# Designs tried in a protein design chat: VHH binders against Uncharacterized protein DDB_G0275255. Part 25

Target 1, 266 residues: Uncharacterized protein DDB_G0275255, of Dictyostelium discoideum (Social amoeba) (q8t2u0)
Amino acid sequence: SSILKANFYYKVDWENVQCFVPPCPKYTIQKLNTNEKSQKILDFIFPNGLNKTTLLGDESKTLIVLGTTQPSSKFPNNATDFLVTRVYKSLPLGNKQTSTDKYYMFGDNGTRCKTSPCPNIVAALLNVHSQEIINTISQPYEKNVGFLDSVWLSSKNIRSDDFGLIGQGTIKNGVISISNSFIYLPDPPIKCPELPLLKCVEGNSMTYSRDENRCLVSPRCTKFGVCTLSIPLCNKGYRLVSFPSTELNGCPKFFCDPEFVNKTHK
Short names: E, the ipSAE of ESMFold2; O, the ipSAE of OpenDDE; V2, 0.75 times the mean of E and O plus 0.25 times the DockQ between their complexes.

## First folded at step 20 (VHH; framework vhh_7aqx_2)

Design y6 (from u1 with R53S L100S V101S Y103S R110S; at its last look DockQ between E and O 0.02; V2 from the best seeds 0.00; counts 0 for: pae E 15.7 > 2, placed apart)
Fold by ESMFold2, look of step 20:
Structure y6 (fold): chain B 266 residues (1-266), chain A 124 residues (1-124)
Amino acid sequence: as target 1 above (266 residues)
Amino acid sequence: QVQLQESGGGLVQAGGSLRLSCTTSGRTFSSYYMSWFRQAPGEEREFVGAISSSGGYTDYADSVKGRFTISRDNAKNTFYLQMNSLKTEDTAVYYCAAMSSYSGDWYESSYDYWGQGTQVTVSS
């Protein structure tokens, strides 16, 4: 049998400096929620299904990686690579982090209430064997981002699977105030189901809803009415998407999705 | 305007099974968290179970775990409660409810839409 190194969560940093004598590591990692020194990393080895070009370089400053270090494949005695098992990327337009911020994942503890506050959330501190019971996760993005899919983001807060977000924030009085949320990549983690091809009678058009994975669902033929169309603009870091919405009687519904997540519809 | 409509209630013998359905008259709820609640006469309304918009997360009250199953079919815009091994204490009016955003709890004030309820009566 073999002994595997333990996996930990690290914040990635990067500096594009000139280096004339290999090896030339340009990345550093720092273990979350600790005061351990940063460690230089030459290369990251990502799991399949990720677009590595869009994750490296300057973009790597927005990453948290789960994994372990290993000797460099190119310079095994003089450099270190990082074997990535999971990647998380921050949503644009969070709040400024504070010195009291820590990094958490959230779970459900089984408590159920009719009224608030309900202490039903486990906030598990990453890398450290510690947890707190809280009642509220406060996200900054509804205020900061126009047309964000709030159902999608809310679905990531508390998960029993591996696809939940990492929240960076400060807990006070049972409430975590999130500065930044880091989204598990790829998103969605599983390909959207194929929709049936329907042919609507004249005067009708196919309409949809969108689920928590940003997948189009519930196709229907809807009698199309007149729409007053105003096309919104998305904040930097977000891209505009639309679909013919059942809820809007066939008129387009708009979202601003993060540019770094996969498209789920045209 | 949006209305949730429960159906499938009725009289059933203890140990039997019953399936409740929840539909809407117009709005698609495929993007909503859906829940069942119940209320016996003279008692407070209690949470029965919930399911996320995609069906990837489910939760149940301890009193019904292993006997009740919540599911949804987003293509049909329908939400279900399968009740097995029914007991007389399951007698109540059952309500379907929809929540547009999850806030980490199941308190009643968080639900945007409610049905009118359907009676389930379990006889010994």
Scores: ipSAE 0.000, ipTM 0.246, lowest interface PAE 15.7, mean pLDDT 83
Fold by OpenDDE, look of step 20:
Structure y6 (fold): chain B 266 residues (1-266), chain A 124 residues (1-124)
Amino acid sequence: as target 1 above (266 residues)
Amino acid sequence: QVQLQESGGGLVQAGGSLRLSCTTSGRTFSSYYMSWFRQAPGEEREFVGAISSSGGYTDYADSVKGRFTISRDNAKNTFYLQMNSLKTEDTAVYYCAAMSSYSGDWYESSYDYWGQGTQVTVSS
């Protein structure tokens, strides 16, 4: 169909139950920011570029999906499938969820202030035509996750496109306290550009910077300086990545990236 | 309260181009998602395309992808639909609409304000 269907955001859950007589829906979806009853889902239909197998199962509990329900192709009269438009995955090591938490996306409302705090952020309540103006997003990940790429995460917060994160949290006094953030998948949405291979003179090596999409950029020939020998350890749910860094005079720069985001460099 | 006014409609030959404009009244144009809809005679109104508040995101119906381009100029409080490679099936009344909050759908009920529409006729 050439017409866009109505989509809503849902939290996904699953039960590992034995099934003797099909259909055997293993998944449930709960419409965010509502008191609607959960729905049983037989299967998820994912868009191209996402691996269904890696996203479902135990990991399904960490997913938010945007999409719509439809009769199952296999059991049109007895089961429901979910047509996925977008997928979001929870960042590990958030804070514990509170009972007052709701789900938001954030945008810039265009307000500019001379003084702080400035109410320049719109927190849009998902699935509900409601929004609140806030001045600060407080998230736990910079504190909880060692060697997190804060530039990457920050770039996901306030966006006007569809690649912004979902924030679960509570708003009080113009501040949203985030318990969990959900990242749009795939990440990055667009593959990193290929870089040229530089021919560096003897004693110099090619180094890079990393942009907000975690892509290596701005290759340079750099003379190696003295490097530290320690390699950091990443928290659970994160993988260590490194690259020769221009800013570190050719020494490796380390980040802990979430395991579920795409690798952007070797 | 936002008032929307479409302009730029008219008669054009198949394969031709046309640019529609939607001007808004008010001070908060930059806060709205803007969308184009169209309604052909005897048909239901259908989504054509949308653009985010800042213009950083656009979405199109499959029927117009690659042919139509949406843009906005927040300084002019104007929303645009550039229509290229027009077809006879593109004949319709085109409406602009404003949405204050995006919930992941482009349903008509999600929009807060509507224009009166402008006629686009594509002849063979």
Scores: ipSAE 0.000, ipTM 0.200, lowest interface PAE 14.7, mean pLDDT 89
ESMFold2 (binder alone), look of step 20: mean pLDDT 81; pTM 0.828

## First folded at step 21 (VHH; framework vhh_7aqx_2)

Design z1 (from y4 with K27F; at its last look DockQ between E and O 0.49; V2 from the best seeds 0.00; counts 0 for: pae O 2.4 > 2)
Fold by OpenDDE, look of step 21:
Structure z1 (fold): chain B 266 residues (1-266), chain A 124 residues (1-124)
Amino acid sequence: as target 1 above (266 residues)
Amino acid sequence: QVQLQESGGGLVQAGGSLRLSCTTSGFTFSSYWMSWFRQAPGEEREFVGAISRSGGYTDYADSVKGRFTISRDNAKNTFYLQMNSLKTEDTAVYYCAAMLVYYGDWYESRYDYWGQGTQVTVSS
């Protein structure tokens, strides 16, 4: 019986690839949480719905892929392609990544406590059979990224679906300190539902809330109030988004969303 | 107490179909990746297929690809293996297994919980 070739998590790099003889690999991959030598890759085969040019055209070392290597079909020589199963993109933080930090994915082990701390989180080391039980995931983004949707990010840490983030960090005393988070793409994984247009009475306008997937929800008619005129600036790698907010009595709510995530509203 | 119970096994003729079920309890089923393994007499246990937490991703061994289909019902805490076009070489004890986090491979050592197995016999 044929054994399936295992998929592994790799960090992708394209900054330092040099080749003088075609066909030239454009990329290298490094297996996460290992000391294995980096491997040259000619091309990536992405699943449907992801734009290869966009993903591989941005800053190097910001992409993690799950998949496997295979001989290139385009160049039946020594060239290697990478068959991608999943893609994760680094959430910009504005600082340099720590090279010694390990990569984890998180799960809920089902433990429930009446008091904190509660050891209910499994931090699984990617590519190796190792895990630790922790009680807290400490993300640096709320502090360092202005107007970031903390509800959105927090919802990505531990998920019951397939779309949890990869956290790079260090574990100490039951807490993992994250240095870099990689978001599953596409985000959101499912397109936001369309909302009905409300006909509001004079003096009122349609307002919304935003859910954990950054989708606008719960349209309401809200009376226009006085709003501040200041527009915030987003950190590098983020785009400003806004919507008429029910919470703010019709005034615009601002968020800085990562540029690599899909727009969910105007 | 964690339990995984396979059912649906039995004797079937070559070319026939069989549907296995794995009913689970004692853990949050929807949080786990689920897989089917099988072990034929005198052989090592081998990977058959897997499905992600939400069911959005499946993977199959080459030997069963196109013939077997894996699904899950998180509301029922049940995991399924639909086996079509069965062959004599599919004869084995089939096991369901649960894994909380996908580490990047389907090695049996990665799995947290196992069923006791159900016998599938395909006659010529």
Scores: ipSAE 0.311, ipTM 0.665, lowest interface PAE 2.4, mean pLDDT 90
Fold by ESMFold2, look of step 21:
Structure z1 (fold): chain B 266 residues (1-266), chain A 124 residues (1-124)
Amino acid sequence: as target 1 above (266 residues)
Amino acid sequence: QVQLQESGGGLVQAGGSLRLSCTTSGFTFSSYWMSWFRQAPGEEREFVGAISRSGGYTDYADSVKGRFTISRDNAKNTFYLQMNSLKTEDTAVYYCAAMLVYYGDWYESRYDYWGQGTQVTVSS
């Protein structure tokens, strides 16, 4: 576009208070990593293709939005809307934030080492033009969430595509201790490829692996295995998913996926 | 040491074509958004086009849409600008630039690294 409008990353808050005289903005935004005062927002204009149930009202308290303000479509002289370019949503069951936490995106700086620690990660402060080299991203979710897909989460720290997470945390001694991770939405950002339909001979069943995007891949027919009958329970905010796993000889492999991400298999 | 080096500039008649290259080193090229900017004498630097880390998303200034195409080759650490249907108004020094954090806009202040520039002159 020939007309540029500056975008920033903002944390969203919301309060359901009674309001009798429009406009009645119930949202606020605060520019990340700054002491700028919060702004009231009447409506958000979200990109197409998002599950709005996870984005509206009380659910908006878990959001970071990238975008800019504009006059309200309904009350252009009296209210402000937010034009959303990207949305990120925090995983449930992070740790309590600390007063030293800041918001970062991460990149690979190209350094390779034979030994740890390896200072090969760029931690870039959002909105503030400042970067720091670190060696470790420490996530709380494997401890806090049973049956978490740790391959999926680990893949979101540093991506070659444009859909890595935002980490809220504190850097000390080259390690960022993440309190909360915010996942780009939609997840996966590109729908999973369709799988071919296979016909399995008698005595075999179709089995799969799951890749770092939570997509079922590598379908094959596998001879039936002996399976345990145990079915796990997921923590609040997570839903149980399963698939017949090649690794487990056709027995179900279980994950607890965040309820706000798209399902990738039945 | 981060380096961005533009090449492929020169003199061309209006209606002609040129291809610019930006060769990079000293950073993980595939982790950065890449953009072309240009600056004519006495004018401020202006955005030409941007490409995402993977190459799956591009954006162009209105003045060049349909005439210019950007691309990247992550295996070669190289970023390209194909300029077709050149006009005298396209005369400028062209710069490549890299940014780590995506903001959905193309302000110069977003960019972490800049090249030295290559001159493109369109006559007639």
Scores: ipSAE 0.476, ipTM 0.758, lowest interface PAE 2.3, mean pLDDT 88
ESMFold2 (binder alone), look of step 21: mean pLDDT 92; pTM 0.932

Design z2 (from y4 with K27F T28K; at its last look DockQ between E and O 0.55; V2 from the best seeds 0.00; counts 0 for: pae O 3.7 > 2)
Fold by OpenDDE, look of step 21:
Structure z2 (fold): chain B 266 residues (1-266), chain A 124 residues (1-124)
Amino acid sequence: as target 1 above (266 residues)
Amino acid sequence: QVQLQESGGGLVQAGGSLRLSCTTSGFKFSSYWMSWFRQAPGEEREFVGAISRSGGYTDYADSVKGRFTISRDNAKNTFYLQMNSLKTEDTAVYYCAAMLVYYGDWYESRYDYWGQGTQVTVSS
């Protein structure tokens, strides 16, 4: 009977450790929802498709990883590497992270109601066999992050695929108040499909809609309209994106996407 | 109420193949991670394999790697275990199990729902 090595969720921290023989560990990991001591990590082994340098070059304590520890192949002197299975990146909110909030993933428990509130969400505590039924996930990002794609974010809460977000927060009276959300990477997990180029008649231009994966969809030829000249500014950690919008009669629609997600359009 | 029902078990000769099915009811099938377990007489129940919600990720016990394949059809609410190159030591009651949230491991305690099991007997 083969026992599979258990994977756990950890928060990554930057910590330079002095050692006699370089390279020295630069990272520590803390097991989520536990009081276990942090572990020193020499290197992270990431799955294909993720850039280690980019992920570990950002702000400390913004990365959650699922995986296991193993002896380092580079250091026979008891150094530890981390084999990463999944990666989650903190969505910038501009506030300080609280250390008291727990980390959850969410699922649909199958309950259906005619009226609200409906206790149809399971909040599962990561690394611990514990869960709580809730009826609402309250995200702070829409109010605090200008031009954030709320459709994109809301679609990340409860998913039928493997790419749901990790929510850090507190549960009270059936509502979890999120203090920090961690997005599964890469995002989107699947590259956006290519769209055909339309040849529009004179006076018309190609416009698009954007789906929950931030992909441009449904190209149309739309008559030129009068557009505002104002360009919004994004919060720190976000980049401005725009596209000719069908909904805005050909005018640019603006979003502030997190810098760490993949660009889905020009 | 969520229910899991295994089928496809039976007697097969060593070297043969068998396909088990697990049909789910009561919940959206795609909401759950699915796993196969097995328990031989006098032995502890052991993990056989698992598949993610979307089916994009699978994991297997070392003892069955290369021989067993797990798949799922969310449209049919059915979960499968294809067993090839069967051995006598594969004789066991096979259970399907469902887990709503992946905690990072395949411990039995993590699973929310279990089937009743189906007997697989591999003869020499």
Scores: ipSAE 0.025, ipTM 0.442, lowest interface PAE 3.7, mean pLDDT 88
Fold by ESMFold2, look of step 21:
Structure z2 (fold): chain B 266 residues (1-266), chain A 124 residues (1-124)
Amino acid sequence: as target 1 above (266 residues)
Amino acid sequence: QVQLQESGGGLVQAGGSLRLSCTTSGFKFSSYWMSWFRQAPGEEREFVGAISRSGGYTDYADSVKGRFTISRDNAKNTFYLQMNSLKTEDTAVYYCAAMLVYYGDWYESRYDYWGQGTQVTVSS
């Protein structure tokens, strides 16, 4: 059968705990949006192409996993493993969660309005068959993070390709105030298309724009410009990237991308 | 108002073919995973197959794999089941269903919207 065991979305936590007698699980999972007790996990089995070491880094409570439990391969009678089908990781520098926060995925309900606010968003509670219509997703990252690619982040709210974010937040008056956004990994989900080589005439250089998947697109030859000498610094958890930008006459455009996503250009 | 309407059911001889359609309205079809289920008299509802929002991913129950094909047309808000090499055990009411959130499984509780069903009868 192609039917798998029931999958749920879980928040992952881990702590350093001394353990002298195996099995020594250091991870816990808790089913999102429920009061179910946390469960100890010895090991996670991730899909191909994901690096367990980087995903399970120093910061606890940064992962959400979709999947199901199974007996441990090493200690089948005394320990539990988790079979992961999807993984999501939180952006650094969200807001502190509140006691009313819940975990949602979002969809477009097809409503279109001439005026704001427009109730065009379905907010679906994970693990609980419940939905609510809202008009606004309010992200904290524009205020908290300099040089974040806001087009990229906005594109993750609602996607047709099944790789949208999970938002942790509280809904009030048709607005969800997001505390933390969890990004589907790998990002981008599909590697960037290769770019053609252009031959630029003397005095011009190859320039680009960056699309909603952080891929360089629309290669053009543009005249050399005079560029600002200022190089921004990124907040902890973000890395500086740049590319010669068509909009800036070949001068570098800068973004601070999360360190946990794949690089899409040099 | 949300509607899912199945059509194309009927009586067919074993070995024959049928094509079911599910037309939808009242929600954004392209935002949802779509699935076919079926239910024979006296039995529980059974998963037949599913397709992702864009159509890039499909899954099928083992009992129909290789004989049934699912497709969708997001421009027409329509979802299809092509059934070939039909057997008498394919006799059932067939339902289309929509779910917003992907869970990696096909339990009935995942689905937000259901059609009324269309009868398929396969005679020997």
Scores: ipSAE 0.580, ipTM 0.831, lowest interface PAE 1.9, mean pLDDT 89
ESMFold2 (binder alone), look of step 21: mean pLDDT 92; pTM 0.932

Design z3 (from y4 with E108P; at its last look DockQ between E and O 0.80; V2 from the best seeds 0.60)
Fold by OpenDDE, look of step 21:
Structure z3 (fold): chain B 266 residues (1-266), chain A 124 residues (1-124)
Amino acid sequence: as target 1 above (266 residues)
Amino acid sequence: QVQLQESGGGLVQAGGSLRLSCTTSGKTFSSYWMSWFRQAPGEEREFVGAISRSGGYTDYADSVKGRFTISRDNAKNTFYLQMNSLKTEDTAVYYCAAMLVYYGDWYPSRYDYWGQGTQVTVSS
């Protein structure tokens, strides 16, 4: 009796939802890359490990969900719930989002070139069976978001694991210009490993590097140098993080991480 | 274009074991979710099992759970189906399929590439 419905990617909206008679749907979902009418949703059922209140309490239209609709268990007669399989959160850019841009996921198509440009990326259009070959993903965040970890973001574009980002953008001449990137949650998908505490000799302190998952790695004792005390400010939607950096001879390295990602270090 | 090639099929007695392999062309094997399907004569193609890009997640049809195991070797660009405790009902053409985008379901329409299939026959 339970015909399993296919899952699709939807953008979630909770602005301008009117409630006349409770219980009222609080949300609407729009199927990505389609002209289908938005659907009213009473509630979202999230997988374990995700905080519903946090995800649905921020700015509207910043959440993409993978899943399917089902009749509400609480209100079976007139309400629809959304069963969520995966969640993606928009990286704040500080500008208006272009609503006409399409949504893609990316992969390596196996092409190898001796010279650039190389059409080695497949851009897969979400919710439709369509792909386009491109050679470059152009992200706007490095230019617009101060102290963003570009290594972290770039590593999200094409993944060999299961946790690539969703890119909203336009493709022209083999280049996709991204207007908005959505990060898979939770991030990181796996907790950072614990590091040993080093006992450093006098004059030295423990320093770290940071990997593509924003985890501190490679602890070592470094001679403490003179540091300039300038603390940067992060853009809206980002939090300042720092760590004693091996690269900076023990001085703090600063990053602005999105507020919605998990803290990976103090 | 990704090409998939199945191998390892054949005739086996009930209760026996067989290991199928699916080899992909190119160097992008790790970019794809992989699945096994099978189709018996006169029947619809049915899902057998799937594995995520990293191999960290697997899913199986109820009919094969506990008997079949899916694995992958990304270094070898090869996808495997270990079939144990085979039954006559497992007789079918087995297909491997590759999917770039995960949708949380295993509908055949989700897959981007398909193999030609390999015959598995289980005799009583």
Scores: ipSAE 0.419, ipTM 0.730, lowest interface PAE 1.1, mean pLDDT 91
Fold by ESMFold2, look of step 21:
Structure z3 (fold): chain B 266 residues (1-266), chain A 124 residues (1-124)
Amino acid sequence: as target 1 above (266 residues)
Amino acid sequence: QVQLQESGGGLVQAGGSLRLSCTTSGKTFSSYWMSWFRQAPGEEREFVGAISRSGGYTDYADSVKGRFTISRDNAKNTFYLQMNSLKTEDTAVYYCAAMLVYYGDWYPSRYDYWGQGTQVTVSS
């Protein structure tokens, strides 16, 4: 067995270079928020239930991984593997990172205000045991991504569970300006609850709303109406989803969800 | 700064039970993972158990598994350790600790805040 080390958060990089003599490590990891040198990694050992095609090769450069290194299972004296505890993947179409960006997780400090600004957010640096109070998380994706589920994304900033996003950004005057957000995988982290099977009387159709986990909820029978035919097109990296919406009298409501998250409805 | 305070320690006979509580006088700590540690004289702090922000995940040291139960009530800002079937080896100062960032391990260096400790003494 190997000597297990403490876990840290790392950014992954990858290059598809020609290699003729094993071991051929094509990945590197860089510990977030530090000046430590990058390390070469031969292979990643992922937890069950992840879609590996969105995590390996060129796609791995969008990843942050939590975990630790260990000697390679294939080349224990000559190569290093990474034992993954958690993986996070960046949303497409963030803003360009700046030299002042750091990587944070966020929490609620319990302060409630009737007026803004409200200093109710703890921003914690990953790996370096430091935190500060802020009042605002500013995300780029509502502007950059058409039909984004803004309720879902807002819910990922601060969670009551452990599956909040990692934000890469710069804090100034109590505001973090996020350049890129990294989503915990799998998303949703738990399966959507089952809904009852309902039949609607003639002239009505089953309609829903969608909650902050992209789950369909609040089934209702709604008198169906006439819908305008308009089907949006999603930006690259996002896929179109729809459901019969209570808000729209049974007409489809559309979102562009990241291609790398699990479908929650058809 | 968040301040953690343990209570419920005391003297108990082997085979008995105690319930420890950890509270804060500050803002809610619902965004924090909470853990119990213990320390006997001359020893390093030892992990006892941890509970996730929501209470949906718990972990325990092998030495206490099946005997100790961790729970939390985020509405009351209170975190609990129920200790059953106590043994003399459980004698220690018990500390509650809080961390914001999950690392998948329970090293003491992960924790942002520590309580002052409460003494548990188990007599034979």
Scores: ipSAE 0.639, ipTM 0.840, lowest interface PAE 1.3, mean pLDDT 88
ESMFold2 (binder alone), look of step 21: mean pLDDT 87; pTM 0.887

